# Ledger of designs, part 19: VH-VL binders against q0atu2

Target 1, 119 residues: q0atu2
Amino acid sequence: MLDKKARIRTSREYRNVFEKGKRLSGRFLIIYYVENALDNNRFGFITNKKIGMAVIRNRIKRQLRAIVREYQGQVKNKHDIVLVARAGIGKSSFEGMEKDYIAIMKKAGLFARNANKID

## First folded at step 11 (VH-VL)

Design ue1
Fold by OpenDDE, fold request of step 16:
Structure ue1 (fold): chain C 119 residues (1-119), chain A 121 residues (1-121), chain B 108 residues (1-108)
Amino acid sequence: as target 1 above (119 residues)
Amino acid sequence: QVQLVQSGAEVKKPGASVKVSCKASGYTFTGYYMHWAKQAPGQGLEWIGEINPKSGGENYNQKFQGRVTMTRDTSISTAYMELSRLRSDDTAVYYCARDKFYWEELYFDYWGQGTLVTVSS
Amino acid sequence: QIVLTQSPGTLSLSPGERATLSCRASQSVESEYLHWYQQKPGQAPRLWIYGASSRATGIPDRFSGSGSGTDFTLTISRLEPEDFATYYCQQYGDTPLTFGQGTKLEIK
């Protein structure tokens, strides 16, 4: 599980990312992201009812957290990033989600220059 | 009523820059992202990029990366698109269009009337 | 990027006839993120169908959208003179956002 300090937890924190940041739409994810004044990155996750039942939404969140955890060391520092699950993600494999995450993070320029797991 | 009113036609030389404006009215400017699209004569539409009206944060189509700059002035509900190092194939009608700030509805429900930019020597 | 291919390029029909416009995506696109726009000469595009099958405000019932995956269709059950225009499909399923090349519906 992600460290508590690496989590966006409050509505205010989420709102801050939306209002002060920018967004990028991927295949299964929309990311909202903004620079923060911390020494660490923070991640938030949003799954809407349109994605599916609660059990599906929870599964997706677990999978996304696992993906984020796997690549967190390769993400540029000092960013708040909110991942919004899009339609169709519930039908995707874990590998598909991972691929989309990597793709969208690359497009956003959020991976560090020396990242080595994103090829 | 919602309106997006763009600046007038432009004629530019190759290598020059052009800045097109899009003034919004009839709605809360910061409640929607602003997008820009290109339509060459007799051709289809091409997405250029989007901008967060609250923060000014922008994302561009990589095809235009390095030549396009999107900005906004919230005090007058106006978005701007600047295209630099113009070339002949930049000749086109450029449109601004809005979609919702949040991810609930992602489509372009209102468009500007378009701005013709002609690049010729 | 996701490429949208529309067919036919030009469709010549008479008022009263049925029109079927196709939009094929190079990759699967969720219906929620496939939209149609109408454009007439000298005018800006106008939202026509959103989410593959929902008519925008003020759009007549004779227009309908359908499809899923990689194949989408815009149908006009009975053409009216004002329906002759160019129709574009557009995907919001991945960045960069892309449009089809358009189908020009012209009067026969």
Scores: ipSAE 0.911, ipTM 0.960, lowest interface PAE 0.5, mean pLDDT 96
Fold by ESMFold2, last read:
Structure ue1 (fold): chain C 119 residues (1-119), chain A 121 residues (1-121), chain B 108 residues (1-108)
Amino acid sequence: as target 1 above (119 residues)
Amino acid sequence: QVQLVQSGAEVKKPGASVKVSCKASGYTFTGYYMHWAKQAPGQGLEWIGEINPKSGGENYNQKFQGRVTMTRDTSISTAYMELSRLRSDDTAVYYCARDKFYWEELYFDYWGQGTLVTVSS
Amino acid sequence: QIVLTQSPGTLSLSPGERATLSCRASQSVESEYLHWYQQKPGQAPRLWIYGASSRATGIPDRFSGSGSGTDFTLTISRLEPEDFATYYCQQYGDTPLTFGQGTKLEIK
């Protein structure tokens, strides 16, 4: 579960990311991201009903939160990041989502060089 | 009526830079991402990168990273792509194209007419 | 990156014939992220089919798209003179975005 301070919560906060930021597409995710004026990162999650039934969408959100939580210490500070689940994500494995998240965050330059290592 | 009008053909020497413009009309310029693509003579299309015209935020194809800069001037609804350290294989037609700002069904629905850049000694 | 391979490279047919153009991806691409463009000499590409099977505005219903996973097809049921052009598939399934090398549909 992400700390309350690390959540993007309001429609205005989400719109700020979309309008003031940039984006990057991965296989299962699109991220929108922007530098914020805080000392910490904030994360938002979007899944819509088009992806599947509520059970599937809830599972996807839970899995994405777990992935973000696992790697949050490696993310460069002062960013608002919205993860958008793409249509095919419901058929992916947790490992597939995790690999895609790592890849897209690296492509975006959002991981600190040494923080990306687990070795 | 959506229209993307690009700047005219350019001839450059190896090592120089070129800046291509793309002027948008018929839609809210800052409401769509702008992309650039390369088509070398007799070849297919290659994606260069994209820019959020509202923020100026950009992402590039790694192949062009370090040589390409995308900018825009929202006051005249114009996007720009600058390519530096030109070499002969940069000879191509360069296109601008737009897609939706948000994540559902992204595709290039409108394209500029293209700008021929020739790099020759 | 996802490589798109189109076949055949050139397809020579007469008006009235049926054309079948293939696009094969090196990795699975969700159908919603697979698109087709038409390009005539001296012109910009034009969106033709999006999401593998949806026709762009004003595209005749003789054009149909199909496929999923790694195999996608553009079919023209009865060729008209204006259909002779080069067709490119394009994927938005992963960054960098990529295009196939094109299939040139020419008059026999």
Scores: ipSAE 0.787, ipTM 0.907, lowest interface PAE 1.0, mean pLDDT 91
Fold by ESMFold2, last read:
Structure ue1 (fold): chain C 119 residues (1-119), chain A 121 residues (1-121), chain B 108 residues (1-108)
Amino acid sequence: as target 1 above (119 residues)
Amino acid sequence: QVQLVQSGAEVKKPGASVKVSCKASGYTFTGYYMHWAKQAPGQGLEWIGEINPKSGGENYNQKFQGRVTMTRDTSISTAYMELSRLRSDDTAVYYCARDKFYWEELYFDYWGQGTLVTVSS
Amino acid sequence: QIVLTQSPGTLSLSPGERATLSCRASQSVESEYLHWYQQKPGQAPRLWIYGASSRATGIPDRFSGSGSGTDFTLTISRLEPEDFATYYCQQYGDTPLTFGQGTKLEIK
């Protein structure tokens, strides 16, 4: 499960990631990411109305949270990471989203060789 | 009037470095990502990487990783691309181009005029 | 990475004719991330079509774009002398960003 301390919650926190960080585009996701001053990682999730109706967007957010939770122990500490769902994600499978997440996180250099899990 | 003006042509020897500049005007420099692309003589375009001009954060095409450095000076609205350990196949025109800061409608709407870098012994 | 293959490499036509330029992606690309640029000799590329089908500001309506998935097309309904240039497709669907090798549209 994602702990409440592992969530980006405020618009100020989201803006900080966008303005202070960098980004990478994947097939279904774009990530924006930045080092933070905490001892833990935080994750944020964005979907917009172009993806589909609210029920579809909520399903996508739930699936992305599950993926992030599964791999959070492999992510280098002290990062704020915002996952932005791209327009085609509504037609993707869970496996497709998962593969894209793994690929883009590797490209960003955000997976640690000796990953830690957050309990 | 959005404009990207690049530094002039450069002639370099193999092993040297080159630093190309791209001066932006007509928009808020820190509100758009800056990209660089390479076009070898008679060839197509190849993406080199991008920089967030507000933070200085960058991501590079793996092909150029380790030889390219992108920087900027926000006080003069100028982005830079430095390519080190130059080889003859680095001879090309190098372009800067901008796209939006956020994820919707990402495309290169404005380009610099290009900078010819020639690497010869 | 996503490879974009344009065909034909060179297209020789006369003013007044219809031109069809193809771009094929090695993997599916959402149409909103497939773009076309025009480049004339000695000049920088210019955004021409974005999101597969939307004309950039000031682009004549004789230009149209279409396609989805892996197959995209740029069509010029009636060629004008100023349209002879090289056209590149470009994808923003995955990093690294990639361009097609170009189609040179030249006067017969």
Scores: ipSAE 0.799, ipTM 0.909, lowest interface PAE 1.0, mean pLDDT 92
Fold by OpenDDE, last read:
Formats: sequence, structure tokens, C-alpha cells
Structure ue1 (fold): chain C 119 residues (1-119), chain A 121 residues (1-121), chain B 108 residues (1-108)
Amino acid sequence: as target 1 above (119 residues)
Amino acid sequence: QVQLVQSGAEVKKPGASVKVSCKASGYTFTGYYMHWAKQAPGQGLEWIGEINPKSGGENYNQKFQGRVTMTRDTSISTAYMELSRLRSDDTAVYYCARDKFYWEELYFDYWGQGTLVTVSS
Amino acid sequence: QIVLTQSPGTLSLSPGERATLSCRASQSVESEYLHWYQQKPGQAPRLWIYGASSRATGIPDRFSGSGSGTDFTLTISRLEPEDFATYYCQQYGDTPLTFGQGTKLEIK
């Protein structure tokens, strides 16, 4: 599980990302992101009923958290990032989700210059 | 009634810059992202980028990165698109179009009337 | 990027006939993110069908959208004179957003 300090937890925190940040649509994910004034990055996750039942949504959320953890050290610091699951994500493999995450983060320029394992 | 009214036609020389405006009315300006699209004469549509009207945060099509700048003035509900280092193939009608702020419905339900930009020597 | 290919490029028909317009995606697109726009000469595009099969407000029921995956279709059951225009499909399934090259529906 992501460290408590690395999680967006409150509605206010989510709203701040949406209102003060920008968005980028990927294949399975839309990311909303903004710079923060902290010494660490924070991640939020949003799933809706359109992607499936609660069991499916929870699975997707677990998978996204795992992906975020794996690449957390390679993301530029001082960012709040919200991942919104898109339609079709429930049909995707974990590898597909991971690939999409990497792609969208690259497009957003959120990986550090010296980031590895993102090629 | 929702309306997006764009600035008038522009004639520019190669290497110059052009700034097109899009004034929104009939709805809450900050409740929707603003997008821009390009349509060359007799051609289809090409997505340029989008801007968050609340923050000014923008994302561009890589094809236009480095030459396009999107801004907004919330006090007058107006979005702007500036294209620099103009070349002949930038000659086109440019459209603004709105999209919902969140992810629930992602399509362009309203468009500006378009702005013709002509780049010629 | 996702490439949308529309066919045919030009469709010549008479009023009263049935029109079928195709939009093929280079990769799978969820129906929710496939849309159609109508454009007449000298005018801006207008939202026509959203989510592959939902008619926008004010769109006559002679228009219908269908499809999934990589194949989508816009159908006009009986053409009216005002229906002759160019139709574009558009995907919101990935960045960058992309449009088809359009199908021009003209009077025969």
C-alpha cells in the first residue's frame, strides 16, 4: 500500500488538483495533476460505476496503486496526481494498464530526466 | 444560450505570430475546458490542445508544442490561442470548442464560428 | 495516435435514400469516446452523435449511430435535403484527440 503521506485523501485535496491543475487523457486513464508545496508526491484514484461492480473497481484501484508504487521513485517530485479510471480499463490486463500509465506520464512530462525502467 | 464568439480573420507573414480569441457566454466559463482545433482548407479537423480555464493549465498536441500558447482571461470569459513562427501550412480556420471540466462527458458540444488565419508572403 | 479512417470519402445520394457512413479506428475505442459531427460549408462543426449511438439535442431520429471496437457507423434512414454535409468522426479514447478525414454527403 502507498504510504499515507503519498495519498490524496480528502475531497478538498482532490478538488484542488482538479481546479488548480491540468489533465491528460490516456487510453485507460485520465490524469489530473498539479504541483504541490510538499516534499513528496501524492496520488489519488477515482473509479466510477461505469467500469464495473464494486469488486471490479476495487481490483482496478489495487492494480493502479501497485503500478504507482512501482514507478513512484521515478516521478518528478512535488506533484499531486489523480488517476481516473476510464471505460475499458476493466477489460485490460495489468500490463496494459502499466503501459498506459507509463505512456501518459511521459506525455505529461512527469517522469524525472534520469528515470529508468520507463522505456 | 451558449455561445463561443471568436475574433476576426487574420493575415500574417511567415515567421509572425497570431493570437486568436474566443469569448464564451451563456454558461459558466470555468465549468468547461476549452479546446482548439485546426482545419486547413478543404481538409479535416486537427486537435491542437486544451486549457483549464480555472488554472490556466494546458496540454498541447505534440505537433504544435513549442509554437502554441493557450491562455485565458476569466474576468471576461475569454480563451486565447497564440501560434508563433507561422508558416504557409498554418493557413487554416481555427476553432475553439468546449468540453466538460470533469471526465463524465468528453465531447465538443459547442464550437466557435471559426477564425481564418492566412499566412502568405 | 489513434487514426480514424472514414469511408467513403464522398457519398452521392438522392433525397429519400439510405446513407451509411463508416468510421474505422486503428485501435479499439470505447463507444463512450466515439463521436460524430456535422459540418456544412462556411460553418463550424456541430455535435451530432455522441458515445457512438446517442443523438445530440435536436437531432432527428432518422440519424442513428452504432458500432464498437474499431468499427463505427452513422446511418441516415431517409435523407432529407438538409442532411447533405460533411460528417466527421472523432475519438476521445487517447491523446492526442483525433478526427476522421470526413465523409462528404452530396446530392446526386
Scores: ipSAE 0.906, ipTM 0.959, lowest interface PAE 0.5, mean pLDDT 96
Fold by ESMFold2, last read:
Structure ue1 (fold): chain C 119 residues (1-119), chain A 121 residues (1-121), chain B 108 residues (1-108)
Amino acid sequence: as target 1 above (119 residues)
Amino acid sequence: QVQLVQSGAEVKKPGASVKVSCKASGYTFTGYYMHWAKQAPGQGLEWIGEINPKSGGENYNQKFQGRVTMTRDTSISTAYMELSRLRSDDTAVYYCARDKFYWEELYFDYWGQGTLVTVSS
Amino acid sequence: QIVLTQSPGTLSLSPGERATLSCRASQSVESEYLHWYQQKPGQAPRLWIYGASSRATGIPDRFSGSGSGTDFTLTISRLEPEDFATYYCQQYGDTPLTFGQGTKLEIK
């Protein structure tokens, strides 16, 4: 589970990422990201209503938190990053979400360490 | 109504730079991402990149990385794309287009009229 | 990147005929992220169909879109003279965003 220090908590913090940052689209995720003034990273999670009911959306958020936690040591420090689950994510596997996260974080230049794909 | 008006045609020599402008009206400029696309003569469309007009944050198609710079001036609701070290195959019409700021219904609903850039030696 | 291949390259038909334009993706694209644009010579592209099947504002109901996965279709039930143009599919399912090479719909 992510430490409280590594969470984007308030609406103002989320809007700061959207308004002050930039974005990239992946297959299942869109990330919005911005450099912060902290000594650590923070992560936020949003699901589209098109994904399904609240129970399904909350399950996807938990899966994304697990993925982020697994790779957080590879993320460049001092960034606020919001992961937005796209409408098609409900059809993906956990592995599919994980691969998309790795790919989009690399495209954004946010990974400091190269993560190998399983193939 | 929404309108994107681009700067006029440019003729440049190889190795030069060009800066194309896209002036927005009829909507809140900082409320939509701005994109740029290239269409070489007789060819299809190629996405160049996007800019958050509120922050100035940008992401580029890797094909153009290192040669393209996107900027904006929010005081005059204008986006810019600068392409450097021009080659003959950069001869094309360049379009600006907008999409929504947030993650739903992302498509290019309005386009500029295009700017022809001709690179000739 | 996701490659979109349109077929045919050129489609020659007469007004009143039915047109079927194909867009095939190199990997699956959610239909919500597959769009069609119309472009006439000397003009900018115009949004025509979004989310594979939804008509943009003001687009006549003779235009319909369908498909999912890797195969998408734009159909014009009865061609009007104004419909002869080039049509591009476009995907927003992954970065970089990509377009098909276009299908030119021309008068026979």
Scores: ipSAE 0.746, ipTM 0.898, lowest interface PAE 1.2, mean pLDDT 91

Design ue1
Fold by OpenDDE, fold request of step 16:
Structure ue1 (fold): chain C 119 residues (1-119), chain A 121 residues (1-121), chain B 108 residues (1-108)
Amino acid sequence: as target 1 above (119 residues)
Amino acid sequence: QVQLVQSGAEVKKPGASVKVSCKASGYTFTGYYMHWAKQAPGQGLEWIGEINPKSGGENYNQKFQGRVTMTRDTSISTAYMELSRLRSDDTAVYYCARDKFYWEELYFDYWGQGTLVTVSS
Amino acid sequence: QIVLTQSPGTLSLSPGERATLSCRASQSVESEYLHWYQQKPGQAPRLWIYGASSRATGIPDRFSGSGSGTDFTLTISRLEPEDFATYYCQQYGDTPLTFGQGTKLEIK
């Protein structure tokens, strides 16, 4: 799991990302992101009921956390990023989610210049 | 009574820049994302990008990346789209349109009346 | 990007007839993210159907939307004179957002 300091945890922190940041819609994910004043990135995850049953939502959240953790070192620093799972994500494979994550993060320009896990 | 009122028609020469405005009224300006779309004469619609009116954060269609700049003035509930290095194929009607701030409902429920931008030498 | 292909390009019908407009996506789009707009000459597009099958406020019940995956349809059960316009489908399923090329519904 992500380190505590790498997590967006409070409603206020989430709201801050939404209000002060910008968004980008992907196939399975919408990311809301904003620069922060920290020395690390923070990630938040939102799974809404449109995705499916609670079991599905929880699974997806775990999968997204795994993906984020895997690529965490490749993301530009000083960002708060909220991942919102979109309808249809429950039908996707882990690889599909990963692919979408990479794609959306690229579109957002959030990967570091020296990122080597993205293609 | 939600309204999006855009600035008037523009005539520009190639290489010039144009800045179109979209004034919102009848709702909380910062409560919705503002989008811009392009419609060339007799053609369909093309999405240009979106802006968060609260923060000014924007995302553009890569097709327009480097030439488009979206801004807003919250004090007058007005969004702006500037397109630079104009070329003939930029001739089109440009629309602003709003959608929800959050992901619950993502469609364009209100549109500006459009602004014709003509690029000709 | 997701390409939306509408068919036919032009549909010529008379008032009272049934109209069927198609929108095909190059890849699957969740119904929630497929919308239809109506546009008349000299006017801005207007939201008509959202989420593939929900009528926007004030839209007559003679309009209906259906479909899923890659195939979506807008149906007008009995055309009224005011229904003749161009209809565009639009997807919000991926960036960049994209529109179909439109179907022009014209009076025969």
Scores: ipSAE 0.905, ipTM 0.958, lowest interface PAE 0.5, mean pLDDT 95
Fold by OpenDDE, look of step 11:
Structure ue1 (fold): chain C 119 residues (1-119), chain A 121 residues (1-121), chain B 108 residues (1-108)
Amino acid sequence: as target 1 above (119 residues)
Amino acid sequence: QVQLVQSGAEVKKPGASVKVSCKASGYTFTGYYMHWAKQAPGQGLEWIGEINPKSGGENYNQKFQGRVTMTRDTSISTAYMELSRLRSDDTAVYYCARDKFYWEELYFDYWGQGTLVTVSS
Amino acid sequence: QIVLTQSPGTLSLSPGERATLSCRASQSVESEYLHWYQQKPGQAPRLWIYGASSRATGIPDRFSGSGSGTDFTLTISRLEPEDFATYYCQQYGDTPLTFGQGTKLEIK
């Protein structure tokens, strides 16, 4: 599990990312991201009813948190990043989600240059 | 009513730059993303990129990356698209179009009238 | 990128006839991310169908959209003179956003 300090938790924090950041639409994810004034990255996760029932949404969140945790150390510092799960993500395998995450984060230029698990 | 009014037609030489404007009215400018699209004569539409008018954050089609710059002036609710190092195949009508800010409804519900940019020697 | 291929390129019909326009995606696109626009000569595109099957505000019910996965269709049950235009499909399923090459619906 992500540390509490690594999580976006309040509505205000989410709104800040949406309004002051930029977005990038991927296959299964839309990421909203903005630089923060902290010494760490924070991640937020959004799933909506279009994805499916609560059980499915919770599963997707768990999977996305696992993916984010796996690559957390390779993401550029001082960023707030919100992952919005898009329709169809529930039809994807974990590997598919991971692949999409890597792809969209690369497009966004959010991985550090010295990242080793990206390629 | 919602309106997107673009600047007038431009004629440029190869190698020059062009900056097209899109003035929004009838809605909160910073509440919607602004997109730009290209339509060459007799051709279809091509997505150029998007900008968050509130933050200025932009995302470009890699095809145009390095030559396109999207900006905005919130004080006058105006978005700008600048295309540099123009070439003949940049001759096209360029459109601005708004997109809803959040992810629930992602489509272009309003468009500018278009700006013809002609690149010729 | 996701490539959208529309067919036919040109469709010649008479008023009163049924029109069927196809949009095929190179990979699966969720219905909510597939849209249609109408464009007449000298005018900007106008949102026509969103989410594959929802008519935009003011769009007559003779227009309908359907499809899923890689195959989508725009149907006009009975053509009116004002319906003759070019129709484009567009996907918001992945970046970069892409459009079909368009189907020109012209009067026979």
Scores: ipSAE 0.790, ipTM 0.930, lowest interface PAE 0.8, mean pLDDT 95
Fold by ESMFold2, fold request of step 16:
Structure ue1 (fold): chain C 119 residues (1-119), chain A 121 residues (1-121), chain B 108 residues (1-108)
Amino acid sequence: as target 1 above (119 residues)
Amino acid sequence: QVQLVQSGAEVKKPGASVKVSCKASGYTFTGYYMHWAKQAPGQGLEWIGEINPKSGGENYNQKFQGRVTMTRDTSISTAYMELSRLRSDDTAVYYCARDKFYWEELYFDYWGQGTLVTVSS
Amino acid sequence: QIVLTQSPGTLSLSPGERATLSCRASQSVESEYLHWYQQKPGQAPRLWIYGASSRATGIPDRFSGSGSGTDFTLTISRLEPEDFATYYCQQYGDTPLTFGQGTKLEIK
């Protein structure tokens, strides 16, 4: 479960990421990201109505939150990151979404070099 | 009327740098991402990268990483692309193009007229 | 990266004929992120079809796009003289963004 302090919650916070940051497109996700002034990362999630009904969109958000939580220890600190679900994500497997997340986070340079030496 | 007007043709020697400009008019400059693309003579198009004109944040095609720098001056609604350590295969027409700031309907709806950069010994 | 392969490289036809231009992706691209541009010599590309099947503003209805997954087509039902140009497909489905190598539609 993501801590409340690790969540982007308000429209202003989301707008800040879009306006002050940059973006990268993956197959199922677009990320918008910016450095923040906190000690931690924050994550936001957007699904649009074209993806499906609310139950489908809620499932996608839950899956994305699980993926983010699983890999958050590898993410460089002090970033606000918004994950936007793209068309076709509802038909993707959890593993497909996970692979796409890993790929775009690597392309963005958001994984820390030493974070994956734990264990 | 949306317009993207690019700077004039450039002739450079190998090893030099070139900076191409793209002046926007007819829309809110900071409300759209700006992209650059390369078209070598008689060839297709290759994406170079994009810049958020509001923040100056950029992402580049890995092929150009380390040689390209994209900047902008919001006071004159102008985007720039600088390519360094020029090689003969950098000879091409370079285009600016815009797309939406947000994630829906991402395509290049308006393009600059192109800037020919010639790199020769 | 996603490679887009267009075929044929050159398509020679006469006005009034039907043209079919193919774009194949090396991996699946959602149709919303597959676009077509027209380019005439000495000019910038122009958005022609977006989202695989939607015509850009002012594009005649003789142009239609279709396809999904890895296979996309641009069809011109009855060629007019102004339609002879090079057409590029482009994907926004993954970074880096990529274009096909183009199909030159030329007058026979």
Scores: ipSAE 0.802, ipTM 0.913, lowest interface PAE 1.0, mean pLDDT 92
Fold by OpenDDE, last read:
Structure ue1 (fold): chain C 119 residues (1-119), chain A 121 residues (1-121), chain B 108 residues (1-108)
Amino acid sequence: as target 1 above (119 residues)
Amino acid sequence: QVQLVQSGAEVKKPGASVKVSCKASGYTFTGYYMHWAKQAPGQGLEWIGEINPKSGGENYNQKFQGRVTMTRDTSISTAYMELSRLRSDDTAVYYCARDKFYWEELYFDYWGQGTLVTVSS
Amino acid sequence: QIVLTQSPGTLSLSPGERATLSCRASQSVESEYLHWYQQKPGQAPRLWIYGASSRATGIPDRFSGSGSGTDFTLTISRLEPEDFATYYCQQYGDTPLTFGQGTKLEIK
């Protein structure tokens, strides 16, 4: 599980990311991201009903958290990042989600220059 | 009614820069992302990038990365697309188009009338 | 990137005929993220079908969109003179956003 301080928790915090940041659309994820004034990154997750029933949404969220946790040490610091699950993600394997996450984060330039495990 | 009105045609020399404007009206400018697309003569459409009108945050097609700059002036509901180091293959009609701010509906429901940019020596 | 291939490149038909336009994606695209635009000479593209099968506001019933996965279709049941134009499919399923090369529907 992500540390409490690494989580976007409030509606205001989410809104801030949307309004102050920018977005990139991936295959299974849309990320909204913005620089923050903290010494750590924060992650938020949004799963809509269009991706499936609650059980599916919870599974997807759990998987996304696992992916984010795995790579969080390689993400440029001082960012708030919201992951929005897109249609079709429920049909994807964990590896597919991971691949998409890495791809979109690379496109966004959010990985540190010396990041490993992303090649 | 929603309108996107772009600036007039431009004629530039290679190496120069061009800045096209897109003025929005009939809706809340900051409520939609603004996109830009390129259409070379007799060709299809190519996505250039998008900008968050609220923050000015932008993302570009890597093909245009380093030469394109998108900006906005919220006070006059106007988006700008600047293309630098122009070359002949930049000759095209450039369009602005909007889509929703959030992820629910991501398509271009309104377009500007287009701006012809001609690059010739 | 996702490549959208439209076929045919040019479709020559007469008013009253049925038109079938194809858009094939290089990889699967969710229907929510596949759209069609109409463009006439000297004009900007106009949203025509969104989410693969939903008609935009003001679009006549003779237009319909269908498909899923990698194969999408725009159908015009009975062509009207004003329907002759170029139609583009577009995907919002991945960055960069991409368009098909277009199908020009011309009058025979």
Scores: ipSAE 0.902, ipTM 0.957, lowest interface PAE 0.5, mean pLDDT 95
Fold by ESMFold2, look of step 11:
Structure ue1 (fold): chain C 119 residues (1-119), chain A 121 residues (1-121), chain B 108 residues (1-108)
Amino acid sequence: as target 1 above (119 residues)
Amino acid sequence: QVQLVQSGAEVKKPGASVKVSCKASGYTFTGYYMHWAKQAPGQGLEWIGEINPKSGGENYNQKFQGRVTMTRDTSISTAYMELSRLRSDDTAVYYCARDKFYWEELYFDYWGQGTLVTVSS
Amino acid sequence: QIVLTQSPGTLSLSPGERATLSCRASQSVESEYLHWYQQKPGQAPRLWIYGASSRATGIPDRFSGSGSGTDFTLTISRLEPEDFATYYCQQYGDTPLTFGQGTKLEIK
């Protein structure tokens, strides 16, 4: 479970990331991200009804939160990051989502300089 | 009516830089991402990168990283792509294209007319 | 990165014939992220089919798209003179975004 300080909570906070940041597309995820003025990172999660029923969407969110929690120590500080689940993510495995997250975060330059030693 | 109008053809020598413009009209410029693509003579299309026109945030194809810079001027609804240290294989038509700002149904719905850049000794 | 390979490179047919254009991806691409563009000489590409099977606004219903995974197809049921052009598939499933090399559909 992510700490309350590490969560993007309001519509205004989400919109700020979309409008002030930039994005990258992966197989199962799109990330939107921007530097913040805080001492910490914050994460947000988007799933939509096209992915499936609420049970499926809630499962996807839980899996993504677990992935983010596992790698949060490697993320460059002072960033707001929104993970958007793409169509087709319901067919992916947990490991598939995890690999996609690692790849997209590396492409975004969001892992710290010693991130090359992860996995 | 949505339009993307690009700057005219340019001829450059190897080692120089070129800056291509793409002026948007008929929509809210800062509400759509702008992309650039390359098409060498008689060849297919290659994606160069994208820019968030509201923030100026960019992401580039690694193949062009270090030689390309994308910028914009929101006061005149214009995006720019600059390519430096030109070489002969940079001779191509360069296109701007837009897609939606948010994550659903992303595709290039409107394209500029293209800008021919010729690199010759 | 995902490589898209189109076949045939050139397809020579007459008006009234059926055309079938293939796009194969090096890795699986969700259908929603596979698109087709038409390009005529001296012109910019134009969005033609999006999400593998949805026609862009104003595209005639003789054009249809299908496919999933690594194999995608654009079909023209009965060719009209204006359909002779180059067609590109494009994936938006992973960065960098990539295009196929194109299929040139020309008059026999």
Scores: ipSAE 0.749, ipTM 0.904, lowest interface PAE 1.3, mean pLDDT 92

